VH-VL binders against q9h9l3. Designs and how they scored, part 152

Target 1, 176 residues: q9h9l3
Amino acid sequence: PRKMVAIDCEMVGTGPKGHVSSLARCSIVNYNGDVLYDEYILPPCHIVDYRTRWSGIRKQHMVNATPFKIARGQILKILTGKIVVGHAIHNDFKALQYFHPKSLTRDTSHIPPLNRKADCPENATMSLKHLTKKLLNRDIQVGKSGHSSVEDAQATMELYKLVEVEWEEHLARNPP
Short names: E, the ipSAE of ESMFold2; O, the ipSAE of OpenDDE; V2, 0.75 times the mean of E and O plus 0.25 times the DockQ between their complexes.

## First folded at step 10 (VH-VL)

Design i25 (framework fv_fezakinumab; at its last look DockQ between E and O 0.53; V2 from the best seeds 0.00; counts 0 for: pae E 2.5 > 2)
Fold by ESMFold2, look of step 11:
Structure i25 (fold): chain C 176 residues (1-176), chain A 123 residues (1-123), chain B 111 residues (1-111)
Amino acid sequence: as target 1 above (176 residues)
Amino acid sequence: QVQLVQSGAEVKKPGASVKVSCKASGYTFTSYFMHWVRQAPGQGLEWVGWINPYSGDTFYAQKFRGRVTMTRDTSISTAYMELSRLRSDDTAVYYCARSGTYYYDSGPRFDPWGRGTLVTVSS
Amino acid sequence: QAVLTQPPSVSGAPGQRVTISCTGSSSDIGLGYDVHWYQQLPGTAPKLLIYDNSNRPSGVPDRFSGSKSGTSASLAITGLQAEDEADYYCQSYDSSLEGWVFGGGTQLTVL
C-alpha cells in the first residue's frame, strides 16, 4: 500500500528586506502522527527577519541547525514516492526547492469535501488554525511565540483523515 | 499576448563566449522560471538550465555547470544566458522557454518558447 | 543519449492512427511526474501540444491525445493529416537529475 506522510515547515525572511521565505524548520509525521523528522535548518543565505511571531524561529535555533543542503537531502529521501499531505503545501515545496508529483500531493487548504465539512465555501483557502478548531475542536498556534511545525503537521494529517476515503476515490477517478 | 523575443544569430570562434537575450512581455516576468533549451542542427532538445527572475537563483544541467551563467534584468523583463569556452559542438539554436515554479503554478511544462537564437561556433 | 526514449520515426497514411511512445524511468515518469508533448514544425520553435499527460491547450485538435502509465507515456494522433508532419518531443521532470528531461524526438512522416 502507498505510504502517507504529513509535512509542515517554518520559514524565515532572507533576501532584500527579508521578503524571500527560506526554510528554517521542517517536521514530518507518519499516518499515526509519529514524528519521522523534526529539525531546525540553517538557510544558505543571511537571515534578515526571523519572523519569530509566526515562525517560532529564534537566533539560538540556528546555532546547531542542519545546513539546508544536508537537511533537504534527508527530507527528500523521506518524501520520495509517498503521498505527502500538507497545508498550503506549495509554500513548503517552494522552500524545499522540490517538485513532488501532483498525483501524490494532498493540500488540506484546498480540498472541497473538507471545506464542506467545515461549512466553508468549497473553493475557499482555509487556514489550518481555523479548520483544526472547527473540525477537531483543537486550538493550535496558541500564543505569540510562533507555530509548532510538529503540532501543525499532526493536525494536517488528522484533517486529511476526515476526508481520506472520499478524496482518494475522487482522485482515482479524476487524476490530477 | 505572452511573448518571448530573443536576440539575433551569433557567430563565434572556439574559446569565445556568447550571451543570448530573451525579453518577456504579456505576463509578470518575476512570477515564472525562465529556461534555456538548445537544439544542435538535426538533433533533439537539450535542457540547459533555469533562472528564477525574482530571486536570481539558478540551476544548471550537469553538462553545462562551470560554463554557463544565467542572469536577468527585471527592469526590462529580460533573461540572459552566457556560455563560455565555446567549442564546435556548442553550435545550436538556443531557445528560451517559460515554466511555472514549484508545483502549483503552471507546472514544469514549457509555454511559450522563444523563436530561438542560432549560435554558430566555427574555425 | 536522451533521458526519455522515443522511437526515431513513425509514419502513417492520411486518416490513419499513429502512436508515439515515451519511456522513462522510476525517477521521472515512474515516480509520478507528468509528461508534456511538443510539436516542432519544420523551421519553427517547439509548441506545447499536450500537457499534464492528457490535456490539450486551446487550439489543439481533439485528434491529438495523450496518456501515461507506469514509466511510459503515449501520444496518439488519429485522422492523420499532412499538416501533422513534424517532430514530436516528450518531456518530464527527473528527480535524480533534478532537471527537465526530453525524449530524443520522433519524426512523423505522412505518406
Scores: ipSAE 0.524, ipTM 0.835, lowest interface PAE 2.5, mean pLDDT 91
Fold by ESMFold2-Fast, scan of step 10:
Structure i25 (fold): chain C 176 residues (1-176), chain A 123 residues (1-123), chain B 111 residues (1-111)
Amino acid sequence: as target 1 above (176 residues)
Amino acid sequence: QVQLVQSGAEVKKPGASVKVSCKASGYTFTSYFMHWVRQAPGQGLEWVGWINPYSGDTFYAQKFRGRVTMTRDTSISTAYMELSRLRSDDTAVYYCARSGTYYYDSGPRFDPWGRGTLVTVSS
Amino acid sequence: QAVLTQPPSVSGAPGQRVTISCTGSSSDIGLGYDVHWYQQLPGTAPKLLIYDNSNRPSGVPDRFSGSKSGTSASLAITGLQAEDEADYYCQSYDSSLEGWVFGGGTQLTVL
């Protein structure tokens, strides 16, 4: 497949001591950065910790939020059969309880050429904020009111586009 | 040294329940999913479901929903599969098998496998 | 029946090459999900033989190889030996079922 999207999810804490990460927002953008999906999502379990400093999620966002099972169906319909780009994307797939094909997955936290362009060790896991600042000269995740999953998804797509030709050629010769 | 050790063979009457255990060692129990797969005598492999030992979340194949329950005890690194309202066609070897999570180091392949627990359902 | 289609049996002479096919659909192999292969010797649990289409675990000889194209995958065994007599199963993930699916199994006989 040629069609490509980028995803970023926000999670809140549920379960004992809020240690379980449950999906509370998902944003998906297309190749050009246009928003295809952006919804607040109501976890099926009681929210113990909104993690607002990072997630940007507050109690008011839950009032009209889409229930998890419905949101999941909508999201999977968008992701199925597409190349999906994300940063530390295993966390997003875990929150979605979704197995996306490895051959169609692009994780910007594990693309050695991207780290190389940022003058970082190829095997290091660099934050989205750092890579975006270093390579795109753009500040994301500013302030302490939480992150914008739309902004993060857009930045992730732009980062991938910097190495797309090189990385797709690498994957064609070295299938995952 | 990664090992999955299963409980011994069981003989049950139709309508009874059976609970099979799978004790993990040699790795972080909560970092991998545990799957259950069965094989009737002379037949192929049939996936039953999985449990995430970290969260306790489960997912069951449609055929087994309403009859199977998967649980775990993290204090002893043991996963359980309970199958209720047993029928003669539930006679099978039941395997536990480890896989990686949604997208991580080990991926979704099944490795290792337990040696299997024979469950015989007969009148 | 099984969701993935395999021939029920294949046979070859010692030293020969055999291939075992595994045919899926647009909801599993055709959607891009990887194919894994398991070897089951008589009276034993299945053992991972090939993972992620073509990779070998430590201890699996290079006589075993895997490939994938479109909605199908193949396991190739070269230099057949008597100890290769076993059942072979392919496995993938099916998006419609949201679960793991196996082929019906192929019994290999070394004549």
Scores: ipSAE 0.770, ipTM 0.890, lowest interface PAE 0.9, mean pLDDT 91
Fold by OpenDDE, look of step 11:
Structure i25 (fold): chain C 176 residues (1-176), chain A 123 residues (1-123), chain B 111 residues (1-111)
Amino acid sequence: as target 1 above (176 residues)
Amino acid sequence: QVQLVQSGAEVKKPGASVKVSCKASGYTFTSYFMHWVRQAPGQGLEWVGWINPYSGDTFYAQKFRGRVTMTRDTSISTAYMELSRLRSDDTAVYYCARSGTYYYDSGPRFDPWGRGTLVTVSS
Amino acid sequence: QAVLTQPPSVSGAPGQRVTISCTGSSSDIGLGYDVHWYQQLPGTAPKLLIYDNSNRPSGVPDRFSGSKSGTSASLAITGLQAEDEADYYCQSYDSSLEGWVFGGGTQLTVL
């Protein structure tokens, strides 16, 4: 079986009024929650909004941040061939300007058994914070310092592990 | 309707550079990737690279790295591909083609295509 | 040159069924990347024919179908018509090359 990793990215706002999400941090953990990658990333465009309240990104983090293209190369080397788990992961991949095979992607925001387990509507899009609290009895994304992408990636992996067997069987029967 | 209008045919000598343009209309230029694909006479399709028109980020096929430069002018929704140090085997029709930024945004399929720009490299 | 392998030519009579194969590797189709197909009529630019293995864009007749299995993909054309005479290309993404790749193309002749 393929190795599994979880990814979480933090984005800052670029472009007009900061409406474009640009990658500013990426964290990748393995199946056990060990950090494989965690870097601040410098977007190619001028940052208009650090979105610090949510992203946790500050201007000081960009001083020695890894240039986007370099970071992208590093990240893709880790992700290639792996089953990649994430929450609303399309945002991460979009920010990476990267296409990961659908068959190797697991999005915890779109796993009906996970929602069912959390007593949520199966087809609803629940937040990572809510699912983590409900199913893992753990509080993430607390405080005013913004999110921790490492913490979020770890939580995402733990959530997936709760439904891994069932979901993998489902996907085997219903490939994307 | 979505359209990609490319510049006219070019004739160049070996060692020269060529810059082909692709003007996009009918959609938000910065919301889709722009690819360049070439086709030598009687040959198949060959991917050259792509550009994110929003950020200007480029990704080139290894074969063309160091010789190709993709740029864009967002003010006129135009993408450019410049190929330098031309040689005879660069003779081809060069196509621009649009793709989405992720699977939910038209994905990596190329649609539509420009009509192509013939670049002839000869002494 | 081409990373994906297609037969150079196929032929069929009107009304017949023809198939065009596209064979990749463990770093492209075999890795799970989707396959797209393009039709190129003589003297024209390629046109998207099939995307994401088996989906048809608007305007593409249902006699065109695509499938994918393992490291290979296939384009099937039923009820072959004279207007189907063209070159057909499969396309996918190769992780080892970090780029998009095409098949060598297949020339379809309608007899």
Scores: ipSAE 0.906, ipTM 0.945, lowest interface PAE 0.5, mean pLDDT 95
OpenDDE, second read of step 10: ipSAE 0.905; ipTM 0.945
ESMFold2 (binder alone), look of step 11: mean pLDDT 91; pTM 0.935

Design i26 (framework fv_fezakinumab; at its last look DockQ between E and O 0.54; V2 from the best seeds 0.00; counts 0 for: pae E 6.3 > 2)
Fold by ESMFold2-Fast, scan of step 10:
Structure i26 (fold): chain C 176 residues (1-176), chain A 123 residues (1-123), chain B 111 residues (1-111)
Amino acid sequence: as target 1 above (176 residues)
Amino acid sequence: QVQLVQSGAEVKKPGASVKVSCKASGYTFTSYYMHWVRQAPGQGLEWVGWINPYSGDTYYAQKFRGRVTMTRDTSISTAYMELSRLRSDDTAVYYCARSGTYYYDSGPRFDPWGRGTLVTVSS
Amino acid sequence: QAVLTQPPSVSGAPGQRVTISCTGSSSDIGLGYDVHWYQQLPGTAPKLLIYDNSNRPSGVPDRFSGSKSGTSASLAITGLQAEDEADYYCQSYDSGLEGWVFGGGTQLTVL
């Protein structure tokens, strides 16, 4: 069997009017929730909008941040060949400019059995915060000073573990 | 109808630069990556790189880094590939092709393709 | 050189079946990346024939099918027609090269 990790990234705004989302932090945890990677990442372009309310990123975090090219290499080394779990994970892969195989990708925002357990419509896109509250009875992303990507990655792995056996069986029978 | 229309054939001397265009229509230009793929006479297909028309971000195959530049103009839904310091072995048909950005956006398959632009490099 | 390996040519008679193989490695097909197939008629641009291992775009006849196992993929063409004479290319993604990779192409002749 392939090893499994969960990822969550924080983005800042770059480009015209800060509309481009650029990677500024990445956290990766293993199956048990232990941190494998957690670094602030310096985008190659000028940061226009730190989006601190959501990202938790401040100018001070950029002082000793790992340059994007180096951080990306480190992250891809961890992700390659593993089952990668995330929530709305396409945003993380886009920020990394990375194509992970669909067969090794698990997106907790698009797992019908997980929504069923939360008493939500199977094809609805539910937030990580909502699913974590409903299924794990835990509040994450509390307050307005930014999210913890470590906390989000850990919650995402725990959510996936609730449906892992059922969903892996489904994927084996119905390959993406 | 989704279409990619490329600029016409070019003949260049070794050491020159060439800039090929690809005009998109029938879809939201900024929602898909644009790729460039070349094919030398009698040879197979070779991926050159991609551009994200929304952000302007690019990624090039290692072989072409330092010589290729991809750009776009969102106001006219057109992507460009410029190849510099041309050599005779750069003679090829250069195709633009659309892909999704990730699995949610059709994934990394190429559809549609432009009709190709023949670039001949000769002394 | 081409990263994915295809036979340089295959041939068959009208109505017969041919299979074109595409062999990769542990860094591409073997890592789980999907395989796509393109048909290139003489003098034309490639056209998507099969995507995500076995899916057909609208307008592609069901006599074209694809499969994938381990580090390899195959394109099967049944009920061969003269119009199938073309070059066929497989394509995937390679993690080590961080880019899209093509097979060397297979020329199909209908005898």
Scores: ipSAE 0.599, ipTM 0.840, lowest interface PAE 1.7, mean pLDDT 90
Fold by OpenDDE, second read of step 10:
Structure i26 (fold): chain C 176 residues (1-176), chain A 123 residues (1-123), chain B 111 residues (1-111)
Amino acid sequence: as target 1 above (176 residues)
Amino acid sequence: QVQLVQSGAEVKKPGASVKVSCKASGYTFTSYYMHWVRQAPGQGLEWVGWINPYSGDTYYAQKFRGRVTMTRDTSISTAYMELSRLRSDDTAVYYCARSGTYYYDSGPRFDPWGRGTLVTVSS
Amino acid sequence: QAVLTQPPSVSGAPGQRVTISCTGSSSDIGLGYDVHWYQQLPGTAPKLLIYDNSNRPSGVPDRFSGSKSGTSASLAITGLQAEDEADYYCQSYDSGLEGWVFGGGTQLTVL
């Protein structure tokens, strides 16, 4: 079996009116929740909106932030060849300008058995916060300080582990 | 309709530089990646690199690093590929091609393609 | 020289079925990256024929089909027609090279 990691990224707003999401922090944890990577990242474009309430990113975090291209290289090195777990993970990959194989991707926002376990409609898109509270009885993304990508990545991994066996069997029978 | 219109044929001497343009229309230029692919006469397709038209970030095939420069002008939805220190084996038709930013946005498939720009390098 | 391996040529008579193979490695197709296929008619630019292993864009006849297994992919053409005479290229992504890669191309001749 392939190694498994979970990823969560925080984005800031760039471009017109800050509507473009640019990578500003990336956290990667292993199967046990150990942090493999956690860096603030400097976008290539001017930041218009830090989205601090959600992202937790402040201007001070960008002072010594890792340039995007450098960070991307570091992150890709970690992700390559691994099963990558994330929540709405296509946003993370898009922000990374990176394509991970579909067969090696696990998106906890699109796992029907996970929703079923949480007494949610199987085809609904539930938030990480909701699923974590319902299934792990844990509060994440609390307060006004913004999200912790490490905490979110760890929660994502824990959620996936709840349905890992069932979902992996399903994927084996129904490869993407 | 989505279209990619490329600049005309070029004839260059060895050591010179060539800059090929690709004007995009029919879609949001900055929402898709632009790739460059070349094909030498009677040969196969060779990927040169890609650019994110929004950020300007570029990614080149190792073979062309240091010699190729991809740029864009968002005001006119145009991508450029410049190849320097030209040599005879750079003679090829150069194509621009669009791809999505992720699987939900047309993914990494190339569609559509420009009609190509012939670049001939001869002494 | 191409990263993905294709037969240089295949041929068939009208109405026949032909298959073009595309063999990769553990760092591209074998790693799980999808395969796309392109058709290039003589003197024209490549055209997307199959994407994500087995999907057809609008306008592509259903006599074209694609499949993928392990480190290899395959393009099948049934009911071969004269207009199918062209070069066909497979494409994927190579994690080692950090870029997209093409097969060497297959010239299809309709007899």
Scores: ipSAE 0.911, ipTM 0.947, lowest interface PAE 0.5, mean pLDDT 95
Fold by ESMFold2, look of step 11:
Structure i26 (fold): chain C 176 residues (1-176), chain A 123 residues (1-123), chain B 111 residues (1-111)
Amino acid sequence: as target 1 above (176 residues)
Amino acid sequence: QVQLVQSGAEVKKPGASVKVSCKASGYTFTSYYMHWVRQAPGQGLEWVGWINPYSGDTYYAQKFRGRVTMTRDTSISTAYMELSRLRSDDTAVYYCARSGTYYYDSGPRFDPWGRGTLVTVSS
Amino acid sequence: QAVLTQPPSVSGAPGQRVTISCTGSSSDIGLGYDVHWYQQLPGTAPKLLIYDNSNRPSGVPDRFSGSKSGTSASLAITGLQAEDEADYYCQSYDSGLEGWVFGGGTQLTVL
């Protein structure tokens, strides 16, 4: 049986004027929501804008952060061969400079049965916050301290479980 | 009409460096990754690496790390590949190729390709 | 050394069907990565022929088709024509090498 994990990442601004998004935190949870990985990550280039209001990343987090190259290796070892669940997951893979097989990728921002359960248009791109409130009766990303990638990864896994049987059957009959 | 126009053939001696250019037209240069792929005479295709023209980020195949540098100039929509410490087995046609978007439902593939630049490394 | 294994050559008579295999490993095709195919006519750059295992770009005739199963992929050409003489390459991604990989190429001869 193929194992399943959920991932969420937070980014900071690097490059000219801080416009480049670089990975600064990554959290991975298993099917039960247990944390398999949660590290602050030091980008390979100078951080211009911590984007703290959204990212939750502060200077103190970078003091002992894992360098990007090392963190990427650790993360990819966990992801390889697994079904990976995320929300708008292409952004996480882009930040990791990584391509995961489509057949092993699940994106809760684009699952029609999940949108139907939330009384949303089937093909709309729905935010994690909205789906989590509607379907799990939970408030995530609360306040101005930024997002928690552990909280977001856990919510993403719980959302997927609501449609897992139906969606896995759909994908088996309709390979991406 | 999407086009990738590459610089002309080059002859180099072992130990030298070569810099090949690839000028893009007919699309938004910074919206797609640019890849470099080489083909030695009578041989198959070998991936060298990519550059993200928007950010300048690069990723090189393990075999070429330490010898290849990929850059770009967004003002003229041009990508560059420089290979240093040339050896005779670096003799090849070097292609630039645009990848499609890497949205997970489209997959990474190479379309279009440049016409190639022959680099000959000989004493 | 090519990461993906293709036969060095195949041949067929006009009008016949030929297939070209592309065999990978558990770190590429077998891990679930898609396969793409390229046609390279003599003296020209490669051209995208099939993407995402089985999809044809606009302008590619429907007599070209692709499939993938397990650790292998296959390109099929029906109604073989003289203009199909070319080298054919498969391509995928390999997690062990952390990069894009090609087959060694297959030279198709129309008899």
Scores: ipSAE 0.114, ipTM 0.704, lowest interface PAE 6.3, mean pLDDT 89
ESMFold2 (binder alone), look of step 11: mean pLDDT 91; pTM 0.934
OpenDDE, look of step 11: ipSAE 0.910; ipTM 0.947

